# Designs tried in a protein design chat: VH-VL binders against RecQ-mediated genome instability protein 1 (rmi1). Part 11

Target 1, 235 residues: RecQ-mediated genome instability protein 1 (rmi1), of Schizosaccharomyces pombe (q10160)
Amino acid sequence: MNQTTTLSTELTELGVRVQNRWLQSLLDYLAKKHSTGANTTPQLVMQYLVASDIRESTTSEGAAPYIVSEQHNVRIENTMLLQIVRVREIGISIVNQLEYLNDLEELKKLKGQKVIRLVHDESGDEEQNDDDGLTEAQDAVQKGSELKKMCRLILEDSNGQRFWGLERKPIKGIQLSTKLGTKLLVKNVLVRRGVLMLDPNNTTILGGSIEEWDKDYFPKRLIEELKGELSKTKA

## First folded at step 15 (VH-VL)

Design k47 (from k45 with light chain S53R)
Fold by ESMFold2, fold request of step 20:
Structure k47 (fold): chain C 235 residues (1-235), chain A 123 residues (1-123), chain B 107 residues (1-107)
Amino acid sequence: as target 1 above (235 residues)
Amino acid sequence: QITLKESGPTLVKPTQTLTLTCTFSGFSLSTYGVGVSWIRQPPGKALEWLASIYWDDDKYNNPSLKSRLTVTKDTSKNQVVLTMTNMDPVDTATYYCAREYYGSKGWYAFDIWGQGTLVTVSS
Amino acid sequence: DIQMTQSPSSLSTSVGDRVTITCRASQDIRNYLAWYQQKPGKAPKLLIYAASRLQSGVASRFSGSGSGTDFTFTISSLQPEDVATYFCQQYDSYPYTFGQGTKLEIK
């Protein structure tokens, strides 16, 4: 049996419909190397796939079955493979997000100093009562954790269709620092008013990135984009 | 921004050993599908591939120079080092390091190059 | 070793003209051929990979075609900034080998 056919079948069982010409190109590349050969596994292929642009590496069988923005209250039962184009926090004001990102850059500058770890726990209750996310942003900097309430994503399928995804429950690994081009498997997702309703039960993070999208993005280009978005909403 | 830069001596005497360092930023040799290669160009002549080293420690030397070439890497320093023994005036060339990448769009050849360093071999 | 032969070795033409450069491999290299542009004193710049795929950030007037042993590089409408040496490279098998180059000038 053809190695390409066997691998393609195994990858489909993992939820990924690879493009045969892409897989053959990868196998040709790997065939030249000493450390690979007849032992190419689906796991190895996945390492390259999560770094790929799925418009090149996967077939339309993993794409959205219709124009998502035109749909309301329908369920996409099939498994889709998607890549993250953008991440936005929508439960915290842009101003407080900018402060958080600036404070992280300031903290990075101060790492060379002697760090005194004497913190008294006086601020534990304030996060519950935040009306614009200021307390949560300050607390995330102090704890060294990611700023997170609720993210909205721009997602892209193998056909290049872009649509919104809204996080209805926190999905671990989805935050402002999530790499652009991160691959997701989304299954049995509800579409409301043209938006995918994402949660941990219907979303699996495969990881990865697209180098051309992600290089030099977080945090500097994100800060620039957020400032531009703030100007449009405050004008 | 992705960059590579060659460093080392610009003048070497015949029979001596040349050591060149490629220092890069904006990518890692731990990334699947990434390799760094050395390529040289004698004045007015075609480019010649010398050696490649990859993320998984695979190494390849041009057979015409195989016993003279050693390529090594230090992933934590983002460095690749070329050592070339028994230098001769005919080895006078601009030496480049370049990235080979199986990346987001498939198998690139050499998608990013350093600016090169001229190495002259003379007494 | 796979020998790469380019034609022509030099070309002089006018702004706006269509430019065609050919490259022939001494054996079948499938589609693993790249085209580079090199300006004097500068490193090569990748334009085309996999015979026909345009590198990101490269102008759409550049294109490539071919497979097996015969390959063609085209500039659809020559611009003043395209004055350079162009060369092909096979990456089908080690050792990777390069064509001798085609020097492109404006009349």
Scores: ipSAE 0.806, ipTM 0.916, lowest interface PAE 0.8, mean pLDDT 88
Fold by ESMFold2, fold request of step 20:
Structure k47 (fold): chain C 235 residues (1-235), chain A 123 residues (1-123), chain B 107 residues (1-107)
Amino acid sequence: as target 1 above (235 residues)
Amino acid sequence: QITLKESGPTLVKPTQTLTLTCTFSGFSLSTYGVGVSWIRQPPGKALEWLASIYWDDDKYNNPSLKSRLTVTKDTSKNQVVLTMTNMDPVDTATYYCAREYYGSKGWYAFDIWGQGTLVTVSS
Amino acid sequence: DIQMTQSPSSLSTSVGDRVTITCRASQDIRNYLAWYQQKPGKAPKLLIYAASRLQSGVASRFSGSGSGTDFTFTISSLQPEDVATYFCQQYDSYPYTFGQGTKLEIK
């Protein structure tokens, strides 16, 4: 009947079980503002929710219905809201992944250099041929954009339970660069030996991130994590 | 790493206009729930909120100073600018910019502050 | 304007002691009250938001409680590094307003 109940019902229709305390605090924040206080929609609430930690913003009704790691050949028919804790490419060697990520860092340097030289071109700057610089940058970008075979995810639900998700088929938008805390709606998913079997038909990417998790993560901290995993293999 | 830094003059004459710039990094003012505010602290006195500007262009000024304050933003430069007219010696204070954020765990008040800049108003 | 009255204005106590600071709002601010720590020559640091929520990276010896008009900030066991001035702030309504501060010293 009230605004909170109406919004909660509408969000549930979108597959999201909001925590009433969180929703009320969001509405209190928005009520102070001229542009949003009188016209809060479920779509606006979703913009804040995808940036939230779902352990705070959602109820256990959207969580896994049991301990996932203990399940075998079970289908979760209900819609779950999950957040991505980690992404790993498991169809490509760690060495090749590190090469790709280092090339992305080199691309950042080349773009910075290109921007500086573009500003100085009319000043008689004797910069080298742009086609050669663009060729190297294009190679790094091309290699980077194609680095995907099959990802395994660490996923977390509203109760803080963490479990593996494995792509059965590639899901566009899930890759090494996917932001940590990205929200997923997962429905009608097969659990096989404690792992969610994900595909484009059962997984919807809502987007977002968790600032505390994602800040300065890709690619530098990912590189360090992969180096550590590689040294464990040799140790 | 998230940082804010205040810049501008440290000495202003009475009646002049003060312009302070807050330059920040590690977040965007285009993000839902993000605002940047100006707060001042006269020596030995309480903090006073001056103005806020938000991701959706909403602006709010302290009513006690309303006609003196203008706050603007340039999201592409990660900057917020405070302009305060008709400065008086009583306006001598440390001026801070700070982030207000409705973020991952809800509505924070001012979760990140700049170091502050002392502005002295005297002849 | 919502006036924030903080008590006491100063206090001196010993390492290990429990410290309590109160803050009263002149009208109902629900739970939208924050507590800050400010050391000399430094900017304020957020400790607690929403009356009782601990900011990330803040020690668990700090806590807050209250709603409506009466709020309490507690340090369960005072440490030497807690010497600072502590401020409450309401963010329920514009203009946002602050308490005058409590200067905490160790004997």
Scores: ipSAE 0.796, ipTM 0.915, lowest interface PAE 0.8, mean pLDDT 88
Fold by ESMFold2 at other seeds, last read:
Structure k47 (fold): chain C 235 residues (1-235), chain A 123 residues (1-123), chain B 107 residues (1-107)
Amino acid sequence: as target 1 above (235 residues)
Amino acid sequence: QITLKESGPTLVKPTQTLTLTCTFSGFSLSTYGVGVSWIRQPPGKALEWLASIYWDDDKYNNPSLKSRLTVTKDTSKNQVVLTMTNMDPVDTATYYCAREYYGSKGWYAFDIWGQGTLVTVSS
Amino acid sequence: DIQMTQSPSSLSTSVGDRVTITCRASQDIRNYLAWYQQKPGKAPKLLIYAASRLQSGVASRFSGSGSGTDFTFTISSLQPEDVATYFCQQYDSYPYTFGQGTKLEIK
């Protein structure tokens, strides 16, 4: 009947249950501005929501229905809205991941120095030899592709409950460079040993991030975190 | 790291036009909910908001200075420019640029400030 | 323009003391009020937004309360590094306006 009720209903049809307090503050901000005051749509609200901390912006109706870590062989039929706290590649050694990330950082320094001589050999389809001595990390950097096999996620719901998610099949947009706070819709997900079994059929990436989590994270802080994890396994 | 930095002349003669540039890094003016503002502080006095420009090209000037102020942006260069005409010794102040953001936890005020630049107006 | 009136204009107190600063708006600004700390020769730093929400990375001894026209800023236990001038600011409507400041010193 009013603007917040109408928008909330429309957003629920998109799988998102917004907190009325948060929605009102967004509408107050938008109403102050000339270009957006009267033209607030659910699509515009979604642009702000994917950049939000869902603990502030959404209600518990979109959260996990129970303590996930205590469940085994249950299926969560309902749609959950989740945000990514961390991404870890678990199908590739930490050493190879560190090599990849260090090589990416070196390449970014060269771009910052206006090195224009970079060449991509697109005619190399006739090359028969394997790249002898190249690691999987070096191959990904040379081809300009993401280093990816299988990720494990730390996920968070609107109540602040954190739990694991495991990629059963590759999901486009989930890799080491995925922004922290990226929003996911997850539906019909199987829980095994307290872990969500994710795949492209049950997971939709909405995008976004949480600026406070993601600023200056990739690749430097990720490198430091991986080094710390490696030292614990070597002790 | 998110930073803003003011640049421009530090000495201006009365009647001249002041042009200040705010160069920022770690965020984009194309991001929903972001704006950059100019605020000044005369020595020993309160802060005064001058102008704001937002991601959606909205612009606002302080009515007390409205005809003297122009604010523009170049999103590709991460820059916001303030021009202020007909400078007077009373306009001597430290000039700051600052970010306003509707961010992850709601509507912030000015969450990040530049270091400021002192502009002296004298003969 | 919305006038923002702070009190007191200055305050001298001891480490460990509770500090209270008030800010009054000349008209209803809902909860869109911020508090800043400014140390000599430096830019302001945001401490509190939306009257009561603590900015990320700000110590928990700082707090804010109020709505409408009357607002309060509190330091629960003063520390030596809190010597500064504190400003309130409304961001409910243009032009944004600031209080005149409260200079806080340690005895």
Scores: ipSAE 0.797, ipTM 0.909, lowest interface PAE 0.8, mean pLDDT 88
Fold by ESMFold2, last read:
Structure k47 (fold): chain C 235 residues (1-235), chain A 123 residues (1-123), chain B 107 residues (1-107)
Amino acid sequence: as target 1 above (235 residues)
Amino acid sequence: QITLKESGPTLVKPTQTLTLTCTFSGFSLSTYGVGVSWIRQPPGKALEWLASIYWDDDKYNNPSLKSRLTVTKDTSKNQVVLTMTNMDPVDTATYYCAREYYGSKGWYAFDIWGQGTLVTVSS
Amino acid sequence: DIQMTQSPSSLSTSVGDRVTITCRASQDIRNYLAWYQQKPGKAPKLLIYAASRLQSGVASRFSGSGSGTDFTFTISSLQPEDVATYFCQQYDSYPYTFGQGTKLEIK
């Protein structure tokens, strides 16, 4: 039983089926180093896998079993390994999201110091009646928290098929700042009108990113993308 | 976006010790699969790999330079430092730092290079 | 140390021509061979890794092939902006070693 076969079996127990040629190239890289030698663990391989493009690193066994956009009211019981291509907040207006992101950039120019400590909640404050999300954006920036109601995701499987996922309930770790290429395990998910219905019970965040996708994305390129989407809405 | 920049003296005398700093941004040396290397190029000549240091603190020196080379890192400052002892006029070259990365598509070799700094060794 | 022998050392050809540069390793380096482009006064730029894999953002007219000891780099249709020095590098084992380079010029 060679090292590649043994590791592949162990990785399958972790929910991941790797391509043999990808695993071999990783083992070749690690073999040249003193610290890893011939004793590569599945846990070490997972560190590289979550930073990988799963189209290169994993096999079709973790992909969607059919064309997702053509399905309605079916359940995918098998575990899928997916990577996040895009995150969009759909429960808060684009204008309010842009305000949040611009205010966050302005705060970061002050190196995150002093300005945010001037704004505290005080007792007796009046609740503002505002349904466009402006108050929520101001509150998130002032408290240093993520702006979040409900995200829609563009997801990709190992075959390069892209499809939407919609949060039915908030999933901790999915927000506008979530890194592009973040790996998810999705199991027993309902597909409605071609969309994966995600919740904390069917979605496990493995983490990671794809550097080529994520570098310099949040918040600057996200702002530009949202402005473009707003322009199309106003056309 | 991802950048590396070499800094240090541009003129040294024979027998002196050269210290060069590579300052980088847009990535971390704590990331799995990341290494930073030093490569030099004498005027009009081939590139020569000098040393590498990796996220797990593994270090490698070109054996042709014996123990003249020391490479260290400071991950919190995003810096890698090369020290080269007993400089000689034949060591006159442009010195580059470059990133080696096992990234999203596999093992990239040197995917990002600094602009280089010319170091002249003369009396 | 693994010696990398690159041929030709210089080449002058016309826009639109096919360019072929070869690199031979003194021992088997599997497929761990990279190709770089370097313009005068500029940093090297990775074009191809793992003998044949095109780096992100690199034009599709560049390609590489080979394994073991014999490797080939090709520009399918030379463009004016391709004037540069091209060199190969093995990264199979330490010390990493480079070819001497091929200076590419347009007639």
Scores: ipSAE 0.799, ipTM 0.915, lowest interface PAE 0.7, mean pLDDT 88

